# Designs tried in a protein design chat: VH-VL binders against q86i44. Part 1

Every score and structure here is a prediction.

Target 1, 197 residues: q86i44
Amino acid sequence: MSGQNILKCKKCQLEITNKIITNHNSDTFHEQCFVCKLCSTPISDPYFTDKETGDFYCAKCEVIRNDQSKPLRESLGFCSLCYKYFRQNEDILTIDLERYHIGCLKCTICKKGINNEKYYREKMTSKLSNYCCEDCFEKVDKCNGCNSMTLGQTLLAMGKNYHANCFKCFKCSEIIKPNSPYSINKQTNTPSCQKCN
Below, numbering starts at 1 at the first letter of every chain, in headers, positions and changes, except where a header shows other numbers; antibody chains are not in Kabat numbers.
F, E and O are the ipSAE of ESMFold2-Fast, ESMFold2 and OpenDDE, as the mean of both directions, binder to target and target to binder. V2 is 0.75 times the mean of E and O plus 0.25 times the DockQ between their complexes.
Where letters were taken out, [cut] stands.

## First folded at step 12 (VH-VL)

Design w2
Fold by ESMFold2, fold request of step 29:
Structure w2 (fold): chain C 197 residues (1-197), chain A 125 residues (1-125), chain B 111 residues (1-111)
Amino acid sequence: as target 1 above (197 residues)
Amino acid sequence: EVQLVQSGAEVKKPGESLKISCKGSGYSFTSYWIGWVRQMPGKGLEWMGIIYPGDSDTRYSPSFQGQVTISADKSISTAYLQWSSLKASDTAMYYCARHPTYEVITKFGTYFDYWGQGTLVTVSS
Amino acid sequence: QSVLTQPPSVSGAPGQRVTISCTGSSSNIGRGYDVHWYQQLPGTAPKLLIYGNSNRPSGVPDRFSGSKSGTSASLAITGLQSEDEADYYCQSYDDYLSGYVFGGGTKLTVL
């Protein structure tokens, strides 16, 4: 074993024979070894060190490096019901290009969570639907306009249940709103709005 | 009976505009997504995008974003696919198709339950 | 170069059984996304054949069946008939392409 008194670069461990750069810990470096890993500019205070690699980063590039994981997190997307980003390896439901946590979808009637089971759906908007499990589907009244389940407020018209948006004039197909007057053609059993009377 | 009826075949030159149509009947047009699918000559099916006519929410495949415009006129139950400037590479069969009212969910999935007859678009000089 | 890989063609004699594979990856079928199947008869639009991996819509004979395992799915057709001669496409969803993806199609020939 022997002692060593030669100045060595802390980064590359080779002898320094030219200009010596010294940091706040009295470590010594070659001028070309004390540069930012990302942009190659000479390091000045403040600077940052990656403890695993020994690489140095200037303040500007440290901000960029610290934000590198954000694009992956955002690329996984977010739940269309709770608006929280998905974590890696979460189970995700995709329905009509909308993504959901499995636990966020529930049957509208019984409030049980949606799992990997068959469901019936009533579309409300492009992003919203009411869901109904198979058991509850057998119990629910059907709309006489679209023959789909009725999960919310219903319109009783001509002795039958309708969704508010499914009771339409036979002639013009315009929605006949609740409490709006309409006429009935007894021969065809069809409703007509005021405009088409 | 649910039916999607598309406009007739088109023969166009590069640079011309075109708007093809898909008329839905036998169901509540505003309550179902309508999608467009391209089939290039001798090739398979490619999803282009979808629209929800009830609120005009429109989603595009990344490969077709900015290449076409998908729209709908709910007053006549009709969806449209439109090009502002056709290219020879737009020569293909174009189908419209509808999403269903319910589905079996095992994790992900939506499918197209009814399809239009197709519109052949030929673009050549 | 479809994300979902299908054999370009398969063939079978009348009455026989054939299978059509649909091979994906961990970003689509392997993520757990459903697989759907369409039949396209010559000169016609595609028609839904199987949805949600294994469900048949009304009017589709029970000799058509679907399954999914791992990163792959299969369409099985038993009791082949001449009218089964068509192109068959699988469909799923892919996380990285952010959209629906179709297989390249398989031409079935009934010998």
Scores: ipSAE 0.015, ipTM 0.552, lowest interface PAE 7.6, mean pLDDT 80
Fold by ESMFold2, fold request of step 29:
Structure w2 (fold): chain C 197 residues (1-197), chain A 125 residues (1-125), chain B 111 residues (1-111)
Amino acid sequence: as target 1 above (197 residues)
Amino acid sequence: EVQLVQSGAEVKKPGESLKISCKGSGYSFTSYWIGWVRQMPGKGLEWMGIIYPGDSDTRYSPSFQGQVTISADKSISTAYLQWSSLKASDTAMYYCARHPTYEVITKFGTYFDYWGQGTLVTVSS
Amino acid sequence: QSVLTQPPSVSGAPGQRVTISCTGSSSNIGRGYDVHWYQQLPGTAPKLLIYGNSNRPSGVPDRFSGSKSGTSASLAITGLQSEDEADYYCQSYDDYLSGYVFGGGTKLTVL
């Protein structure tokens, strides 16, 4: 119902076509662009802005960022999971261009560390994955959409397990949300969202 | 069967734009990073950048930042590599490649398990 | 311009063992990053040969093996066969370049 104005995200300068996040200055953002630079959580008050970069920081991460204001020789950066800095000679993992302590990677099921052992992962976003140790992998159900393991909450649909993002309308390939109604074509055993039905 | 199928060879003049494609099939396209690798004539492989089509997170090699645009259309399971203005030095073979899901990692696990057939781009007057 | 150094060529007779080195630095292999290997047969796309330093994907013969030590990695090919004639590339990650890096490539010739 918006009139003629096309809202652009102040952070990325691209058009906002979905949920609009507005700060106290009436600037508009994508939901994914108005997040803490360090921890990626959605920004809420109080928050802080780096005037030089335009990046946002939640209150907890502002404390961490201020601790980094002193120059350190041979700084190795921070873990993308716990946000503690790396030490010299510490094992550091780079997975999908994100850096982690090896001990911060834990099995989602048993919560034990996955230190230099065979393990399996389930990607949820570009920055977030679930991990599974070998013992727990033997016991996990598989998604009927992608045939990969399921490590978190699953969607039970049509008598089968799915990842939330793997239960899609057969016609338009849009994700059918867990609480959304859908139709089943009984001769093909395929789901359709309400819009495509 | 996992497959990456790239668009056909291109012959272009300097200054022209170009967009080449890489269509993924046989896997969940939105759940895997897909990257682009350049191989200049008679030379080795160079990583250009990578995209996660599920959320469009795009990362560039510093050597290619600002020189190309990597994008994806997840509705048709296709990644793209694009130039706004080609140069003769862009003449090369370009490959797309995918990062796998199941892996063992001793310290760092970042490799490409499936590769497209390549797209030859020739830029000359 | 290659961050990882490979010999430009190696050769061996059928049945022999050859090794291909991949030498990095403290910002890549010496930092602990894994090394992966690709085979590029003439006129074809690269194919994954070794991942995670020493693991073989399905379909790769066990006469191919990899190892890593310090700032270097090595690909060994035993029982050399004529179809092994190809270019071989190592790959890792480099902190300074903030990205994936490949070796310059090694042309293997079977005599």
Scores: ipSAE 0.066, ipTM 0.585, lowest interface PAE 5.6, mean pLDDT 81
Fold by OpenDDE, fold request of step 29:
Parts: structure tokens; sequence; C-alpha cells
Structure w2 (fold): chain C 197 residues (1-197), chain A 125 residues (1-125), chain B 111 residues (1-111)
């Protein structure tokens, strides 16, 4: 790939040259580095971050870790992110039939828990989302293709962020995949796919 | 302007299959959930399920799980509700509605902000 | 029986104030979930009237107001107009049902 900016992985400290994974804390990772500490499965939302070690845990492993509290989780319900049970009458966030502790979901910009009256979400996949608080929304970088907010899983090219499907050849409008080669026209600062360069 | 336009009224017999549609326009169709709501004659509103057209993530009400299929074709900005075998009890008005989830969400729940005009389904022998 | 309980009907004269209650439980409104309201005019699709307990969408008159307390919510209509004659539904989320729930609806008659 030509024309991409250098970004380092928070885990391995090496350059990310492919797809950039951005977690709820705005940390960036290789896809291979954003995995569960226990089972090494790629992380999907929801996931848990250990507060002490910073390690990530997938949903399955976190549920297992919290199995000792199974009776409480069954009776009171549990957070879809950390999978800990809800306390009686605890205020919770409900997003698309999923429930979360207040503060478990983090703003990707300010890294604080989502506690606002309103919040913003970028749904990348059915199991992958990023969040932004109301105060930070205007600070969010927008996709150079569609002008929507980009909170995670972006392609950084020519100093700009793109959704995966928004990075297209200037000549033929075909989507340029993250692992596909492309060239940059230095005069127009536009990308061209291998077929068109 | 956000609009949801549903397919026309249907008259069917028990045992027949049916697929009704809801076309969205005036917004990014793949960025918002679409829900289906049933209203039987002279009765109240019942949530059936929702779908995210961007990746076809689908959630059903327990009461409707296995009874209907919700799908979407993002290429034509259309959501669908279908039955494999209709029953007389399926006679109702069916509404599609947009469910805000992309740009802004309230912290303690979601709602339906735009509604289709409804599709009347009549199932009789 | 609906998870959220509404009176089946209410009535008022033009210019009066009417209130429609929506009673839930600890698994829905009492859990802290927001309540939303919809207006359905005769022969038409529902329309969002109130979202997030007390917010009005654009185009909804300030005569309409919503509130929530404990396990219940309320819709208030002041300065009742003839055009307000409709069915009104409250909506929330329920933990036990793991889904969105509507009230049974209230028919408002303007006398």
Amino acid sequence: as target 1 above (197 residues)
Amino acid sequence: EVQLVQSGAEVKKPGESLKISCKGSGYSFTSYWIGWVRQMPGKGLEWMGIIYPGDSDTRYSPSFQGQVTISADKSISTAYLQWSSLKASDTAMYYCARHPTYEVITKFGTYFDYWGQGTLVTVSS
Amino acid sequence: QSVLTQPPSVSGAPGQRVTISCTGSSSNIGRGYDVHWYQQLPGTAPKLLIYGNSNRPSGVPDRFSGSKSGTSASLAITGLQSEDEADYYCQSYDDYLSGYVFGGGTKLTVL
C-alpha cells in the first residue's frame, strides 16, 4: 500500500500497515494484536478490558471468569460488555437490546465512560461498535469518503481516515481493499487501484 | 426527507407464504435499524423485531421468534417481513419503522422515529 | 394484558388538560428505561410524539409533554384540540421479555 500514514500498535509497538483496529480507548492495534488474553480469539464487541493489566477478554472467557457469580447474573442480569451482574436498581445503558453498566462503554475520544444523556455509536459490524460521548462528537474525525464519523477499524490513507468500503479508486470507483495495492496521484492526491494506475 | 414506503395490501389464504417490503429513503439506509410492528384489528402495537441493513444483524421479539423472518436488501434500501405459512391470526396491519442507533441514542432506551404507512395483511379462507 | 398499563380511554373538552398514564414495573420503567409516546390518528400510522421521557420531536406542539417517575410515566396534553383525538401508546423496554414493549393504548376523545 502506498500513501498511508504510519501508526503504531499499542500492544506490539510496531507499525500498522493494514487494517487499523481502534478500541474504546482510542488505542490502535493490529488485527492480530487485538485478541482475548485467555483464548487468543479476535476481540469483538462486546469485550472486557482488565482494569489492572489492560488485557482484553472475549465475551465467552469473561463469562467463564465470572461464573462464580452465576446466580446473581441470572437473577439480576449482567452487562454485555463486562458480563458482571447488575446491582439492584442500578442504572444501565440499553443499546439494541443489549445492556451495559454505566461507564463500561467508553468514549473513543476522551476515554471516559459513556454517561451522557445522548451518545453516538458507530456500528461497524453486528459484533463490533465504537462509541462517542456528546461532548466529543464534534472532535471525531470524519470519513473522507462518506463524511460520517470514524471511531475504529479505519483505513488511514493520504493523511485521512476511511471506512473500509469508502476507500475507492478515483478512476473506476472500485473499492480498494486494505491489503490491495494502490497508487497515489501526487498532483491530485487521489488513489488509483492497480488496474487504473 | 426521511421516508419509509411499504408495499401494498395483501389478501391471502391460510398456508400461503408472504413477503412484504419497506423501502427507506432520505437517509443512510445501512446506518439505521428498521423495526417491524404488528397491529391486529382493533388492537394495540406489538414489537416484532429489528434489523440492521448494514450487516443484516437481526433481533426478534420472543413472541415472534421463529414465526416470521426479517431481512433486508441494502442495495435497494429495502427491508422485508415474511411468512412461510400464514395463519388467519396473522391478519393485521404491519408497520415498518426506523430505529435511531447510528448518530444519536438516548442512554436508557431507543424508540421509533419514522414510520411507514403500513401494510394490511388479510388472511382468510 | 399489556406489560405497560394504560387506561383504555380518556376524554376532555376543547381547551382542557388531559393526562394519560403508563404504568410499568421494576423490569421496565422501574428499571430506568426511557419511555416514549406515539400518537396514532384514526386510519393512520403511529407518529412519534415524545422520546426520552420528555423530549418533543420537531413539529410536535408544546401542548404535549411527557414525564416519568418510579415505575410510571405520563403524557399530558394541554389546550386540547379536536385534532388530538387519537390513540396514544407508551413504549419502553422490558428485561424479562428481553424486548421493546408497548402499552395497551389509550383512546382520547375530544368532546
Scores: ipSAE 0.011, ipTM 0.528, lowest interface PAE 8.9, mean pLDDT 83
Fold by OpenDDE, look of step 12:
Structure w2 (fold): chain C 197 residues (1-197), chain A 125 residues (1-125), chain B 111 residues (1-111)
Amino acid sequence: as target 1 above (197 residues)
Amino acid sequence: EVQLVQSGAEVKKPGESLKISCKGSGYSFTSYWIGWVRQMPGKGLEWMGIIYPGDSDTRYSPSFQGQVTISADKSISTAYLQWSSLKASDTAMYYCARHPTYEVITKFGTYFDYWGQGTLVTVSS
Amino acid sequence: QSVLTQPPSVSGAPGQRVTISCTGSSSNIGRGYDVHWYQQLPGTAPKLLIYGNSNRPSGVPDRFSGSKSGTSASLAITGLQSEDEADYYCQSYDDYLSGYVFGGGTKLTVL
C-alpha cells in the first residue's frame, strides 16, 4: 500500500505540494518558509534560527544581527559556564558571585538544575568545579583515596574510583599519574609505582 | 598512544537503522569528551554532538538534535552514533574525535586533539 | 556560506609562504573563543594542526603558525612543501549556535 507519505514543512507544518527545500538535516520546507527573515534570500547552510521567534537567518544577516545587539549583550554579561551572553529578561542563577544560565549548572549525578539553595561543589585543581545537588550528595561515589565526593574526572583502578591526585603508590606514596604503569599486589590489592614494583 | 578506532564502512538502505562505534585507547576514556563530526562527500566538517563517557552527559548540535543518538559504553571504552531511520542524505564520512577538556565543552579553548579514522556510511536505494 | 569563512582555495610554490584566512563574527571569534586549525590530507581524517590560536601540537613543524585578531584568524605556512597539499579547516565555538563551528575549508595546492 504505497501510502503517499505527506511531506510537511518543518516550519509551518503544512503540506508541501510545490517545490521542496531540504536542508542539511534533511528537514523539508516550503520554498517561502526557508528564507532569511532579514534579507528574504533563500537560506544556505549554515543558517541560524532565532530561538524566540523561530525565524531563520542567513550567515551574513546573522552577523549583522549579532553586531547590532552587541552593546546590549555586553551590558547583560555572560554565563560563567557556557560563556554565552545573557538575553534580556532571562532568568539567571547566581552562585558564589558567578552568574549562570538556569539550564547550564546541573547536578553531575541526576542532571537536574542546580539552584542556589543547597549544593555541593567538588573543587578541581586548575579547572571548573563540578556540582552536586543535595539529593544526590549522599549517593555520590567517594574517592577510595580521600573518601571525599567524586564528581569530575576520576581514575578507575582496581575496581575503585580515585581522584587523580589520590591514586598513590602504596610503598612510596607518590601519585601515580593516569596511564602510568603500575603493579598491583594481588594479596593486598594495593598499587605500586614502577619505581617500587 | 591515544587512539580512536572506528567501526567499518556501512552500506545501508533508506529506512534502516544503524549504529556505528568509536573505541578509545591509550588514555582514560571516561575523562574526556568524545565528539562526532560529519563530512558529506566533497563537503566540510560539521559538528554533530559530544558525550562525556564518565557520566554520559550528551550535548547535540542544534542541527542534529533529534536526528541522531549519541551514547557510550565506558566498560569497553566505546562511543556510539546511531540512526533510527537512515536517509540518503545521511551518506557521509563520520568521525569521532576526542575533546581534551573534560569539565565543559564551551570553554574558549575547546578543540579536538585526536580523531578516529572515520566511518563511511553509504545510504542508497 | 559557512559561519567561519575561508577561501575555497589557495596555492603556492614550494618554499613560498601562504596564508589561509578564517573570518568569523562577534558571535564566535569576536567573542573571544579560540580558533583551532585542522589539516586533512587527501583520503585521511583531520589532524589537529593548531590549537588555542597559535599553539602547535607535538609533531607539527614550526612552519605552521596561527594568529587571531578581532573577528578573524589566520594560518600561515612558510617554506611550503609538497606534503602540505591538503584541506585546512578552522574551528571555533559559536554563541548563537551553541556549538562548535568549522570553516568551509581551504584546499591548498602546491604548484
Scores: ipSAE 0.007, ipTM 0.495, lowest interface PAE 12.4, mean pLDDT 84

Design w2
Fold by OpenDDE, fold request of step 29:
Structure w2 (fold): chain C 197 residues (1-197), chain A 125 residues (1-125), chain B 111 residues (1-111)
Amino acid sequence: as target 1 above (197 residues)
Amino acid sequence: EVQLVQSGAEVKKPGESLKISCKGSGYSFTSYWIGWVRQMPGKGLEWMGIIYPGDSDTRYSPSFQGQVTISADKSISTAYLQWSSLKASDTAMYYCARHPTYEVITKFGTYFDYWGQGTLVTVSS
Amino acid sequence: QSVLTQPPSVSGAPGQRVTISCTGSSSNIGRGYDVHWYQQLPGTAPKLLIYGNSNRPSGVPDRFSGSKSGTSASLAITGLQSEDEADYYCQSYDDYLSGYVFGGGTKLTVL
């Protein structure tokens, strides 16, 4: 592995020597650094970043931060992404059964507003979908497991990005969970689960 | 037709208070943010702050926080910018402008689609 | 001086193509915030020219176009006309300033 660029955590600026978490901006983090400031739970989509402090907040804790608006959220409805209430007579975007502030739904890659005409979605289990505009679709990094686009949080291993369920043991093809131990064969650059290593 | 009409030019002395106005028409005044932008003589545009007249939610630029007060009277579709004590350095053209009602932070940048004609404020001893 | 950097002046002859650059940083344009453009004719208020990087409001000729890449944006004017002589401003949002930011403005002269 000589000559490889050292990956640094965007949060703490230290070298990442263990599991690498990559967000939708292609920033890399320690697993312990990509956690919610309030609940210390590993971050999943959607999440929010404090612009002043750089701290991360999960969706639940973000709602808590905005608890003062709870009555308004209940009466006026709220955005499925940012969880802030809709203001009176505010235009909203509806996709499927989900409602969004017009300004909230952006391409994960270029941050351009998404409209209902042409977009791609990355659906994740128990997570909100990330969106990609048509212009960025071909440029998006693909999962080395399933070859589909990676927009949300991904696992970076052996210099490649994987969806959580796409990182599999080379020997038995079982899914290697993010918190499960695995070994890497340095010669073949392939992962092996604990059973097979 | 959407229109923003601002109050007339002001000539003031340092230390005096001032309140200028911006009246909106041709649209739902309570449904859009109104912002204020300063343009000093021969200089560029500076964002000062915004207000949502529907609930009076107000947000300031850090540079103008505590320096001015932004308010609105929705009953007459008017937004205000006021100083408690003017300085010579406050001499500038002041524009009000409209932008969409969605949350500014999550939009990754909002824009101003309609502008008032501007109010010239001159502060001199 | 301005958070977004524009050339102070640009000039062109009628019928020519001119471009105005808007250079930002990782805290504004590079953060993914949209860039908007305004035209300010002499002695008048600014007018929205381009919104959302490349969209034209109603009434704006197709001679005007906007683009964004990386930490920079650009306004292009084709078929330059005498009436295009004005100041042009780019606008975005900046995380450090926690607010909207404008470029320093570019004076376009039609020769």
Scores: ipSAE 0.013, ipTM 0.531, lowest interface PAE 8.9, mean pLDDT 83
Fold by ESMFold2, fold request of step 29:
Structure w2 (fold): chain C 197 residues (1-197), chain A 125 residues (1-125), chain B 111 residues (1-111)
Amino acid sequence: as target 1 above (197 residues)
Amino acid sequence: EVQLVQSGAEVKKPGESLKISCKGSGYSFTSYWIGWVRQMPGKGLEWMGIIYPGDSDTRYSPSFQGQVTISADKSISTAYLQWSSLKASDTAMYYCARHPTYEVITKFGTYFDYWGQGTLVTVSS
Amino acid sequence: QSVLTQPPSVSGAPGQRVTISCTGSSSNIGRGYDVHWYQQLPGTAPKLLIYGNSNRPSGVPDRFSGSKSGTSASLAITGLQSEDEADYYCQSYDDYLSGYVFGGGTKLTVL
């Protein structure tokens, strides 16, 4: 370099014809170019530079800028059972659009975690389910109405186990509630509610 | 026997409202998520949203949020898909489909085990 | 267009083996989500063909098989028959879209 170069602003690359601002590296800037990108205050030490854009940030705004990592953590969502946020690249179970840590789903019977093993469930609400591992599944009673497992409370009717909402009148298909009277057709072994009897 | 029976084909004009139905039978209607899937003419399948009729919990695909209303009447085991004002771009086949709830959820993610026959909606002026 | 990419068409002669690919990304198949497959015969609703990458529901012939590796999945059909002529869709879940995603579909033609 012969020293014949035009004095240029390091930020915008245009000639400096007025007040010259110099940093500790002897780089030169227009007064309006050596300001914080976020708040526009004049830069003083300490300051930070985004090496990809060349933008400057004061210390206060650098703290704000770094804190923007929180949106990434929240965009991954949280476990529907423990309500803790997921970490990047964590294994996530997704069931009915609900997301869980693998270790948070446990067998209702044996309390062991369900870790990508084959499992069974009884859904109680949109968000609440009972789960059963394959080993325990063989020991669980089945509903005689729908032939699905019964992990929770069972209704005993006609000597058989039912879900509360699976014991129905043979004629009208309405649920026969616990302790409600009903009649039995012994030939067909079918129940009838009071209304149909 | 699990069945999902949808309402018949519809021919509508832009701006009209429409409510199509999906009646479930042969299973506990209130214990299974029911989803809606759109298939535009000559195109593939698009998930629109799901509802859990037991408590009316309703979830929409982001691309369909605010475009349709999904609802259910559990007393008659029926789910609904509804438009307040149809557009020509709503011309498509619409399917309802069920998530499994009991037995054999074996891996990550959920599938649709039973599908309705579809409802063709034609919107033209 | 589709989040999951399938070839638009494949063809094979009776008795041949064909393979249909389903290519995703790190936010769906590459995240570890399962891939499911549906068969749609002309003028009919989709029907579940393969679930959980490789499981066949009852009533699906064992000449249909599925696999998953990396960010992709594959449906294989051996012993191709004329009744296999249909559209085939893969399906998974996508973290970014927070929902179910389907492939664009593959039309299988039996020659």
Scores: ipSAE 0.083, ipTM 0.580, lowest interface PAE 5.6, mean pLDDT 81

